# Designs tried in a protein design chat: miniprotein binders against b1l550. Part 208

Target 1, 279 residues: b1l550
Amino acid sequence: MRLPEELLERARDIHSEAPSHRIKLDRVGSFGLKVPVEFKGFLLLAEADVWVSLPEGRRGVDLSRQVEAIYELSNPPKDPFSLCREAAISLLEKLNYADSSGVSIRFDAPLQDGESLKYYGVEISSIASDEIINKIRVEILGMTACPCTAELIRAYKSSEIAATHTQRSLGILEVSTKAEHPDPDKLASIIERAMSSPLRTYTKRPDEGGLVIRSLSNARLAEDVVREMIHLFLEEFGHLPEDTHILAAVRSMESVHMHDIYAERSFSLDEIRKEISSH
Below, E stands for the ipSAE of ESMFold2; O stands for the ipSAE of OpenDDE; V2 stands for 0.75 times the mean of E and O plus 0.25 times the DockQ between their complexes.

## First folded at step 20 (miniprotein)

Design li17 (at its last look DockQ between E and O 0.96; V2 from the best seeds 0.69)
Fold by OpenDDE base, look of step 20:
Structure li17 (fold): chain B 279 residues (1-279), chain A 83 residues (1-83)
Amino acid sequence: as target 1 above (279 residues)
Amino acid sequence: SWKKVRIKFTFDPEEREEVLEFLKRLARELREKYNLITLIYQEDGTIRIFVKGDPEAVDKFIEEVLKELEERGVKYTVEVEEI
């Protein structure tokens, strides 16, 4: 049942009323929308969040306009980077009272693994205020081997390849920049290369053995992985603006403990360059 | 009343980066001065400024931006669209 449109003329506009408390809100929007995106030749159904700021003198946001803005831009499906950026701009343009807007899109990104697929998690965001800030978060699983246990076993029993415990580790790179979104495949590659070995969707026995041997031969602490991620990031993305902010992190699901090991570093490109140059 | 304007600038590619930084600073200053909402960004090789607020303030913003560019001797083409 659709109510007569004439009722809108009689009803007070609740959203435009003054609030009981004059307080600005930073983010008001719709979370958990589903939008189609095109990514690397795949058509994916992604989860999206859209929001704008709300001034102190306005009770509510026109949520319908926000939803319309992103869906207008999502048909036909386009790349998530353009969608985020364009939608953030559109939100700011369409909602007169907003001084900032933002869009976040999340999905599992396909990654080729031989004849099969593996994946990484990606969240792509754009925030529009005075400028556009583009943010990308990549999460991918890898494998780490513990060098401490390896060293103990080596000391106890001489072997070319020391046995050690191995575990899944989640690597995280989050980049916020005024430049275009960094390539998520490159970020995923950095994370995988920083670990002892990548994971595989499928392995033949020889391949599995080789994967484990590689891991054992490249044993790394969670701390080592984070440092390597930073190093590799600087090599690949050192051209980004100096005010680009990075979070590099690893969560190691330790196989000998009930808990995880976590390590992180947050930094700007300017800060980390100064730190490295000082040593 | 609200006025919304999109300004599209085309600059020489060799000067575009320097001009962008200049415009970012200028837009910030003018935003504060005139109590406006502004967004500056690059798209399709152009620099775009979105500005919204009081109609008179928006007009002043546009005038000052153009004036400053002229004073700097920057060669540009400009398209102004009210949206």
Scores: ipSAE 0.520, ipTM 0.838, lowest interface PAE 0.9, mean pLDDT 91
Fold by ESMFold2, look of step 20:
Structure li17 (fold): chain B 279 residues (1-279), chain A 83 residues (1-83)
Amino acid sequence: as target 1 above (279 residues)
Amino acid sequence: SWKKVRIKFTFDPEEREEVLEFLKRLARELREKYNLITLIYQEDGTIRIFVKGDPEAVDKFIEEVLKELEERGVKYTVEVEEI
């Protein structure tokens, strides 16, 4: 049933009123929307959040306009980075009272793994205010092998036995920059290369053996993985603006313990360059 | 009572980054002076400015931006679209 249009003359516009408490809100929006995206030839169903700022003098946000803005841009499906940026700009344009807007898009990214596929987690954001700030977070699993146990076993059977406990470790890179989003595949590659070994979707027994031997030959502490991620990141993305902010982290699901190990470093490019140059 | 304008500037590629930093500083100054909401970004090799607010304030913003670019002596083209 559609209600008569003439009721708009008699009904209060609740959203346009002043609120009882005049307090600015930083993010008001619609969260958990499902939007189609095209990523590297794949059509994916992503999850999106959209929001705007709300000044202290306005009671509510025109929520239908927010949802309309991103859905208008999502048909036909396009790459998630363009969608994210364009929707953030569109929100700021469409909602007169807002002084900032933002969009987040989350999806599992397919990654070639020999003749098969694996995946990693991606979340991107674009925030528009006086400038655009782009954020990307990538999460991918790899394998780590403990060097402490490996050394103890070496000492027991000097030079004849190579063994240690191995486990899955979750690597995380998060980048906030005024430049375009870094390529998520490159971020995922950095994380995997920092690990003792990548994970495979499947292996046959000879390949499985090789994977384990590689991990033992490249034993690393969680701390080592984080440092290597930073080194590799700077090698690939050192050209980004100096105020670019990065978080590099590892959560290792230690196979011999009931608990995880965690290591993390946050920095800006200008900070880490100064730190490295002082050594 | 609102005016919303998209401005698209094309500069010589060699000058674009220097001019962008100048325009960022200018836009920050003018948005505070005139109580405007502005967004500046690059797209497709051009510099884009979106501005919204009181119609007279928006017109003043545009006038001052163009004046400062002329005083700086850079060659450019501009497209102004009211939305």
Scores: ipSAE 0.674, ipTM 0.909, lowest interface PAE 1.4, mean pLDDT 91
ESMFold2 (binder alone), look of step 20: mean pLDDT 87; pTM 0.854

Design li18 (at its last look DockQ between E and O 0.93; V2 from the best seeds 0.63)
Fold by ESMFold2, look of step 20:
Structure li18 (fold): chain B 279 residues (1-279), chain A 83 residues (1-83)
Amino acid sequence: as target 1 above (279 residues)
Amino acid sequence: SWKKVRIKFTFDPEEREEVLEFLKRLAKELREKYNLITLVYQEDGTIRIFVKGDPEAVDKFIEEVLKELEERGVKYTVEVVEI
């Protein structure tokens, strides 16, 4: 049933009223939208959030105009970075009362793994206000091998035994910058290279043996992985603006424990360079 | 009422980063002065400014930005589009 259009003349415009409590809101929007994106030749289903700021004098947002802003740009499907940035700008243009806008897009990115594929998590965002701030978070699983147990076993009765516990570890890199989003494949590569060994979609027995040997030869604490991620990140992305902010983290699903281990460091490029240069 | 304007500047590539920082600083000063909402960014080798607010204030913003660029002596082309 469609209601008569003339009712719009008689009904209060609730959204444009002043609220009972004049409080600015930082993010008001539509979350969990499904959008198609084209990423490096793949057509992917992504999840998007869109929002704007809401001034203290306005009761509600025009939600349909927010949704319109991203869906107008999503057909035909395009690169998620362009979609994210363009939608953020469009939101600020379409909603007069907003002094800032934002878009987040989340998807699983395919990564070549021999003749197969594996996937890692990507979340990007663009926030438009006086300038554009771009954020990217990449999450990928790898393998870690405990160096402490490896050393105890080496020392125990027979120095010829090479063994330790191994586990899946989730590596995380998050970057906030005024520059364009870093390439997510490069961030994923940094995380994988910091681990004891990458994970594969599948292996045959000789390849599986190689992964295990690699992990034992490159045993690392969660702390070691985070430090290596930072080192590799600085080699690849040290050229980004000095106020670029990074979070590097590992959540290790320790195979011998009922709980996970977590290690994390956040920093700006200016901050970490001063720290490293002091040594 | 509201006025919304997109401004597109093309500068020589060697000057672009310096001018971008200048325009960011200028836009910040003018948005406070005139109670405007501004966005400054780069797109396809050009510098873009979006500005919205009171029509008279938006017009003054545009006038002052162009005046400051002329005083700086930077060579540029400009396209101004009302939305």
Scores: ipSAE 0.651, ipTM 0.902, lowest interface PAE 1.4, mean pLDDT 91
Fold by OpenDDE base, look of step 20:
Structure li18 (fold): chain B 279 residues (1-279), chain A 83 residues (1-83)
Amino acid sequence: as target 1 above (279 residues)
Amino acid sequence: SWKKVRIKFTFDPEEREEVLEFLKRLAKELREKYNLITLVYQEDGTIRIFVKGDPEAVDKFIEEVLKELEERGVKYTVEVVEI
């Protein structure tokens, strides 16, 4: 049932009214929208969040305009990087009262794994205020082998390749920059290379054996993985602005414990360069 | 009433990065001075400034930005569009 449009003339605009409490809100929007995106030749249905700031003198945000803004830009489907950036700008342009806007798009990114596909989780965001800040979060699973148990078993059995417990580990890289979004495939590659071994969707027995041997020969603590991610990130993305912020983290789903092991470092490029140069 | 303007600048690629940083700083100062909303960004090889607020304040913003660029001797083309 559609109400007569003439009722809009009689009804109060609730959104434009003064609030009972004059307080600015940082983010007001629609979360969990579904939008099509084109990524690496795949058409994907992504989850999207859109928001703007709300000034102290306005009761509510025009949510319909926010939703329209992102869907107008989503047809035809485009890459999620451009969509985030363009939508953030459009939101700021369309909503007069907003001094900031933001868009976040989440999906599973396909990654080639021989003749099959694996994936990583990605969240691409853009925040518009006085400048545009681009944010990307990549999460990919890998495998870690424990060096502590390996060393104990080596000492006990005198084996060249010591057995140890292995587990799935989730590696996380989050980058916030005034530059363009970093390449998510490169970020995923950094995470995989920082672990004992990557995971495979499809393994033949020889490949599986090789993967395990590689892991055992490259045993790493969660702490080692994070440090390696940072090192590899600096090698590949050291050209980004110095105020670029990075979160490097790993969550190891330890196979001998009921709980996970977690390690992280948050830093700017400027800060970490100073730290490394001081040693 | 609100006025919205998109300013599109084309600069020499060699100077564009320096000019971008300058315009970001200038826009921030003027935003505070005139109680405006501004966004400075690069797109398609151009630098763009979005500005919105009181019509008189927006006009002053545009005038000051152009004046500062002229004083710096920067060569540019400019397109100003009300949106």
Scores: ipSAE 0.408, ipTM 0.801, lowest interface PAE 1.4, mean pLDDT 91
ESMFold2 (binder alone), look of step 20: mean pLDDT 87; pTM 0.859

Design li19 (at its last fold request DockQ between E and O 0.92; V2 from the best seeds 0.00; counts 0 for: pae E 1.6 > 1.5)
Fold by ESMFold2, look of step 20:
Structure li19 (fold): chain B 279 residues (1-279), chain A 83 residues (1-83)
Amino acid sequence: as target 1 above (279 residues)
Amino acid sequence: SWKKVRIKFTFDPEEREEVLEFLKRLARELREKYGLTTLIYQEDGKIRIFVKGDPEAVDKFIEEVLKELEERGVKYTVEVVEI
């Protein structure tokens, strides 16, 4: 049932009133929107959150205008980075009372794996206020092989047993910068190269053997993986602004334990360069 | 009452980053002075500024930005659109 349009002239505009309690809100928005995106030739269904700031003197946000802003830009589907940035700018322009706006977009990114595909997680955001701050988080699984157990087994059986426990480990890189979003494929590559070996969608027996041998030859602690991720990140992205903030982390699903282990380091580029140069 | 303006500047590529940093500092000063909301970003090799707030304050912001650029002697073109 659609109500008569004339009622708009008689009804109070609740959203434009002052609230009973004059308290500024940092994020008011519509979360969990489904939007189509085009990524590297793939049409993907992504999930988006959109928001604006709300000053202490305004009771509510025009939520329909927020939803309209991102959907106007998402049809036809476009790359998620442009959608994210353009929607954040559009929100700030459309909502007069807001002094900041933000958009986040989440999707599974396809990655070539021989003749097949595998996937990794991507979440991007753009925050518009005086400048645009872009954030990207990439999560991808790899394999780690424990060097401690490998050394113990080597000592026990001299060299007749090349063995240790291996497990899936989730690698995480999160970057917040005033520059454009880093390429998610490059971030995923950094994470995979930091691990003992990448995971494959499937393997045939000779390839499976090779994968395991590679992982044993490249055994790494979770701590080593995080340090290597940072090293590789600095090689690829050391050119980003000095105030760029990074989190590098690994969650290892240890095959011989009832629990996971976790390692992380957060830093700005300025901070880590000073730390490294002091050694 | 609200006024919203998009400003698009084209500078020589060699000067663009230096001018961008200057405009960021200037916009920060003027937004504080006049109580405005501003956004500065690059797109397609151009510097864009969005400003909104009190109409008289927005007009002063635009005037002062253009005045400062002229005083620096930077070669540029500009498009100003009210939205």
Scores: ipSAE 0.666, ipTM 0.904, lowest interface PAE 1.5, mean pLDDT 91
Fold by OpenDDE base, look of step 20:
Parts: structure tokens; C-alpha cells; sequence
Structure li19 (fold): chain B 279 residues (1-279), chain A 83 residues (1-83)
């Protein structure tokens, strides 16, 4: 049932009223929208969040206009980087009272793995506030082997390749920059290379054996993985602005414990360069 | 009333980075001065500024930006569009 439009003339505009408490809100919007995006030749249904700021003198945001803004830009489907940026700008342009806007888009990104596909999780964001800040978060699973147990077993059995426990580990890189979004495939590659070995969707027995041997020969603590991610990131993305912020983290789903091991470092490029140069 | 304006600048590529940093600082100062909302970004080799707020304040913003660029002797082309 659609109510008569004439009622709009008689009804109060609740959103434009003064709030009972004059407090600015940083983000008000719609979360969990589904939008189509084109990524690496795939048409994907992504989850999207859209928001704007709300001044102290306005009770609510026009949510319908926010939703319209992103869907107008989503047809035809485009790459999620452009969609995020363009939608953030559009939101700021359309909503008069907003001094900032933002968009986040989340999906599983396909990654070629021989004749099959694996994937990584990605969240792409753009925030329009005086300038555009682009954010990308990549999460990909890999495998780690414990060097501590390996060393104990080596000492006990005198084996060249010591057995050790292995587990899945989730590597995380989050980058916030005023530059363009970093390439998510490169970020995923950095994470995989920082671990003992990558995971494979499809393995033949020889490949599986090789993967395990590689892991055992490249045993790493969670701490080692994070440090390696940072090192590799600096080699590949050291050209980004100095105020670029990075979170490097790993969550190791330890196979010998009931809990996970977690390690992280948050830093700006200028901070980490100073730290490394001081040693 | 609200006025919204898109400003599109084309600069020499060799000067663009320096000019961008200048414009970022200037836009911040003018935004604070006039109580405006501004957004500055680069797209397709052009510097874009979006400004919205009180119509008179927006006009002053545009005038001051152009004046400052002239005073610096920067060569540019500009498109100003009200939206």
C-alpha cells in the first residue's frame, strides 16, 4: 500500500527537526546493502555500507537518498574501487548537511590457484572528509609451522626435517592512504609469502607433500609472519605517502591449543622507517 | 540556502603535486574561515575541489582560491560548475 503523496505536505519532516540533544554524529547510514561489482572479470554481489555525518542540529539523515546514490552508480556494475570513491563523493554532494561521507564494500575476491580458484576476503572503503582517504583490508588464509616444536623434535630425534604441528593462519593487511587503493592481489601475495606456505584449493598428492615439506622447512612464529609481512609490504609499497597507515596482523588457529595466537603491528610509513633506520 | 560548486583544475603535470599541496592547505584555511564543506582530490590528471555551503561564502571561497593561484603565477585552466 502506498500512502497518498499529499500526506507529505501535512506530515512533519522528522529528519529535519532539531534533536532533543544537540550532538553531532560521525556516521549514520545503511549497512549490509547488496550491490553488484565487477572484479577481475567476475560479476560479484558485494555487501556495502554507506554513511554520512549528521550535524548537531538535525535529527536524522535521509537514508533513501544514500541508498539511491550507491545504486545509481552500481548500474552498470563497475570496479569496487571506483564505486567506493564515486559513491563517497556523491553522498557528500547530495546530502547538504553532511560534512563527511563514507562507503565500504566487502566481498570474497577470486584468486587463481592452478586450474582452480582460491579466494581472499577484501573490504574496500573510501571516506570523503576534506580529502579522500582510501582504505583496503585483505584477509587470506595460509599455513604456519611451529619452529619451537620443530627444534625440540630435531634435538630429540636428530632429524634433518623435523616434524612439527601445522595450522591455518589468517593474515591481515589493512592500509589507509590518501593515494589510490593498493592492489589487493599484491597484498594477498605478501601475506602468503610471509607464511610458512600458502593454502591450495586443489592438491594432488605430490603437491600436497611438497607443500608440507615447504612449510616444515620454513617454520615461522606468528610474530615472524607479521614481521615478514611488514618487510615485504615496505619493499612493494614503500612509495606510498608517509602518512599511510598500515595494520599487519596474523591470527594463528593453533592445532595444539584450544585458542588462537594473535600478533599485530599498527604503524604509519614514516614511523616504521624511523624505527628500522635506528637499528 | 545551499550552493554547491565543482571546481576542476588542469595544471602542468610537473607542478601539479606542489599545487595540490598548496590547494589542500588553502582549502582547509578557507573552509574554517567561511564555515564551508570542501573536498579536494585528484582524478584523471585534474585537481577537483567540491565546495558547499552558504552561497556568499562559496563565492568568496572560489574568488580567494583563484586569486591565490594568480599570485603564485601558476598556469592553469579552470572549470566551475554549480550543481
Amino acid sequence: as target 1 above (279 residues)
Amino acid sequence: SWKKVRIKFTFDPEEREEVLEFLKRLARELREKYGLTTLIYQEDGKIRIFVKGDPEAVDKFIEEVLKELEERGVKYTVEVVEI
Scores: ipSAE 0.757, ipTM 0.924, lowest interface PAE 0.6, mean pLDDT 93
ESMFold2 (binder alone), look of step 20: mean pLDDT 85; pTM 0.828
ESMFold2, fold request of step 22: ipSAE 0.621, 0.645, 0.597; ipTM 0.890, 0.900, 0.882
ESMFold2 (binder alone), fold request of step 22: mean pLDDT 86, 85, 86; pTM 0.837, 0.834, 0.836
OpenDDE base, fold request of step 22: ipSAE 0.671, 0.684, 0.686; ipTM 0.897, 0.901, 0.902

Design li2 (at its last look DockQ between E and O 0.89; V2 from the best seeds 0.75)
Fold by OpenDDE base, look of step 20:
Structure li2 (fold): chain B 279 residues (1-279), chain A 83 residues (1-83)
Amino acid sequence: as target 1 above (279 residues)
Amino acid sequence: SFKKVRIKFTFDPEEREEVLEFLKRLAKELREKYGLTTLIYQEDGTIRIFVKGDPEAVDKFIEEVLKELEERGVKYTVEVVVI
């Protein structure tokens, strides 16, 4: 049943009314939309959030217009980077009362692993506020081997390859920049290279053995992983603007403890360069 | 009354980065001065400025931007679209 359109003329526009409390809101929008995107030759159904700011004098946002804006741009499906940027701009242009807008798109990104696929989590965002800020968050699982236990075992029993506990570790790189979104595959690669070893979707026995040996031979603390991620990031992405902000983190799901180990560093490119140069 | 304008600038590639930084600063000053919402970004080798607000303020914003560019002697082409 569709209500008569004539009722719109008689009904109060609730959204345009003055609120009971004149307070600006930073983000008002629709979260958990599903939008198609094209990524590396895959057509994916991604989750999307869209929002705009709301001034103190307006009770609510026009949510339907926000939804229309992103779906208009999503057909035909396009890359998520362009979709985020274009949608953020469109939202700011369409919603007269908004002084800022933003879009986030989340999906599992396919990553080739031999003849199979593995994946990493990615969240791509663009925020339009005076300028466009592009944000990308990549999360990928790797494997870490504990150097402390390895050293204890080495000290106790002379072995060329010291046994140690291994675990899954989630590496995280989040980058916020006024430049274009960094390549998520490169970010995922940095995280994997910072771990003791990557994970594989499938391995043959010789390959599995080699993977474990690699991990044991490259034992790293969670702290080591984060520092290595930062180092590798600077090598690959040191050309980004100095005000680019980075979060490097790892969550190690330790196999000998009931809890996880977590390490992180938040920094701007300018700050970290000054820190490194001071040593 | 409310006005929305999209400005598209085409500059010499060698000067584009310097001009962009200038325009960012200028846009910031002018939006604060006139109480406007602005967005500046690059796309397809062009610099784009979106501005919205009071019609008179928007017009003044555009005029001042163009004036400042002229005073700097920067060569550019401009497209202004009211949306």
Scores: ipSAE 0.731, ipTM 0.913, lowest interface PAE 0.6, mean pLDDT 93
Fold by ESMFold2, look of step 20:
Structure li2 (fold): chain B 279 residues (1-279), chain A 83 residues (1-83)
Amino acid sequence: as target 1 above (279 residues)
Amino acid sequence: SFKKVRIKFTFDPEEREEVLEFLKRLAKELREKYGLTTLIYQEDGTIRIFVKGDPEAVDKFIEEVLKELEERGVKYTVEVVVI
């Protein structure tokens, strides 16, 4: 049902009014939008959030205009990084009252896994105010093997028993930078290489044995995984601007416990370089 | 009233990064001075500035940016679009 357009002449424009409480809002927008994106040859259904700032003197945001801005740019489907940046710029241009805008896009990225695929989580964002700040978060599961239990079992009896608990661990790299978004596949690779072993979509019996043996031969504490992620990140992305901020983290779903463990380090590039150079 | 302008600058590639840093500092100073919203970014080898706010303040922003570039002796081309 479509209402008559002449009603616009009689109805108040609620959004353009002043609010009863004059308080600036930092993020007002539409969250959970479905948008198509093209990523590395795949057509994916992504989830997007769009927002702008709202000054103290304006009651509401033109939400339909926000939604139109990103959908206009998403047809035909395009690279999610381009979509994210272009939409953030368009929002700031389109909504006169905003002094900042932002777009986040989330999707499951396909990754080669032998002759099959696996996936990892990607969330990108672009924030436009005086400059554009780009953020990317990558999450991927790997396998960790506990070195503490491995050593205890080695010492307990004859050294012929090689055993420890293994578990899935979720590795996280989050990067905020004024440069272009880092390649998510490279971030995922860094996380996987820091783990005791990658996970596979499926394994046959000999492959499964090999995966477990690999994890045992590369046993790592969650703390070790975080440190290795940082080391590998600096080798590949140390060229980014010095004020680039990174968070490296691991959530390990310890198979012998009812709870997880968590390790995290956040830093800027200039901060971590000074720390490392002091050793 | 309200004015919105896109500015597109093309500089020699060897000067572009130095000029970008200069324009960032200048834009920060001018947006605070005149109460404007600005966005500066690179696109397709050019430097882009979007500015919006009070029409007189926007005009002064554009005038001062061009004046400062001329005073530095930087060779450039410019396209200004009112949107």
Scores: ipSAE 0.672, ipTM 0.908, lowest interface PAE 1.4, mean pLDDT 90
ESMFold2 (binder alone), look of step 20: mean pLDDT 87; pTM 0.849

Design li20 (at its last look DockQ between E and O 0.94; V2 from the best seeds 0.00; counts 0 for: pae E 1.6 > 1.5)
Fold by OpenDDE base, look of step 20:
Structure li20 (fold): chain B 279 residues (1-279), chain A 83 residues (1-83)
Amino acid sequence: as target 1 above (279 residues)
Amino acid sequence: SFKKVRIKFTFDPEEREEVLEFLKRLAKELREKYGLTTLVYQEDGKIRIFVKGDPEAVDKFIEEVLKELEERGVKYTVEVEVI
């Protein structure tokens, strides 16, 4: 049932009213939308959040207009980077009262693993205010081997390859920049290379053995992984603007403890360069 | 009354980055001065400025941006669209 459109002339516009408390809101929008995107030749259904700012003198946002804005841009499906940027701009243009807008798109990104696929988590965002800020968060699982236990076992029993506990570790790189979104595959690669070994969707026995040996021979603390991610990031993305902000983190799901080990560093490119140059 | 304007600038590629940073700074100053919402970004080899707010303030913003570009001696083509 659809109500007669003429009722709109009689009904009070609740959204345009003055609020009971004149307070600006930073983000008001629709979260958990589903939008199609094209990524690396795959058509994916992604989750999207869209929002705008709300001034102190307006009670509510036009949520329908926000939803329309992103879906208009989603047909035909396009890459999520362009969709985020274009939608953020469109929101700012369409919602007269908004002084800022933002879009976030989340999905599992396919990554080729031999003849199979593995994946990493990705969240792509764009915020439009004075400028466009592009944000990307990549999360990918790898494997770490503990060097501390390895050293103890080596000291106790001489072995070419010291036994140690191994575990899954989640590596995280989050980048916020005024430049274009960094390549998520490159970010995922940095994380994998910073760990003891990557994970595989499937392995043949010889390959599995090799993977474990690699991990054991490349034992790393969670702290080592974070530092390595930062190092590799600087090598690959050191050309980004100096005000680019990075979060590098690892959550290690330790196999010998019931809890996880977590390590992180937040920094700007300018800050980290100064730190490294001072040593 | 409310006015929204898209400005598209075409600059020499060699000067584009410097001009972009200049326009970002200028737009920030002017938006604060006039109480406007602005967005400065680069797309498809063009520098784009979106500005919205009071019609008189928007017009002053555009005038000052163009004036500052002229004073810098930068060569450009401009397209202005009221939306």
Scores: ipSAE 0.739, ipTM 0.919, lowest interface PAE 0.6, mean pLDDT 93
Fold by ESMFold2, look of step 20:
Structure li20 (fold): chain B 279 residues (1-279), chain A 83 residues (1-83)
Amino acid sequence: as target 1 above (279 residues)
Amino acid sequence: SFKKVRIKFTFDPEEREEVLEFLKRLAKELREKYGLTTLVYQEDGKIRIFVKGDPEAVDKFIEEVLKELEERGVKYTVEVEVI
């Protein structure tokens, strides 16, 4: 059943009224939308949030226009970075009362792993407010091996024992920049290279042995992983604008403890360069 | 009662980054002066400005942007689309 269009002439337009409390809102939108995206040959169902600012003098936001804006751009599916940026611009253009807009898109990115496939987590966003600010967060699991326990066991009377505890660790890189989004595969690679060893979806016996030997040869504290992530990031992305902000973090699910270890550092490119140069 | 304009500038590639930063600063100043909403960005090798607000204020914004570019002596072409 569809109601007669002529009722619109008699009904109050609630959204365009002034609110009883004239307070600006920063983000009003539709969260948890499902949108198709095309990423490196894969068709994925991503989750998206869209929003705009709402000025003090407007009671409500036109939510249907927001949803239309992103779905008009997502059919046929396109790469998530273009969708994110274009939708943020479109929202600002379509919603007259908004002085800023934003879009975030989350998906699992496929990654080749020998004869199989693995994945890492990606969340991107674009915010249109005076200019466009792009953010990307990448999360990928790796393996860490504890150097403290390894050294204690090495010092034990039977010095030929090579052992330590190993665990999965979640590496995180988050980048906020005025430049284009960094390539998520490169961010994931940085995180994996900072770990003691990458994780594999599946291994055959000789390959598994090699992984274990690699992890013991690259024993690293969670703190060391974060420092290595920063070093590798600066090598690959040191050319980004100086006010680019980065968060590098590791959450290590320590196999010998009931709890996790967490290490993080946030910085701008200009800040970290000054810090490194002072030593 | 409300005007929305897309402006597309083509500049010499060697000058584009410097001009982009200039236009960002200028747009920010004029936005505050006239009570407008603006967005300055690059796309397909061109600099784009979106501006919206009161029709007279939007017209003044466009006039002042073009005036400042002429005073700077920068070579450009411009396309203006009212949407």
Scores: ipSAE 0.642, ipTM 0.901, lowest interface PAE 1.6, mean pLDDT 91
ESMFold2 (binder alone), look of step 20: mean pLDDT 87; pTM 0.854

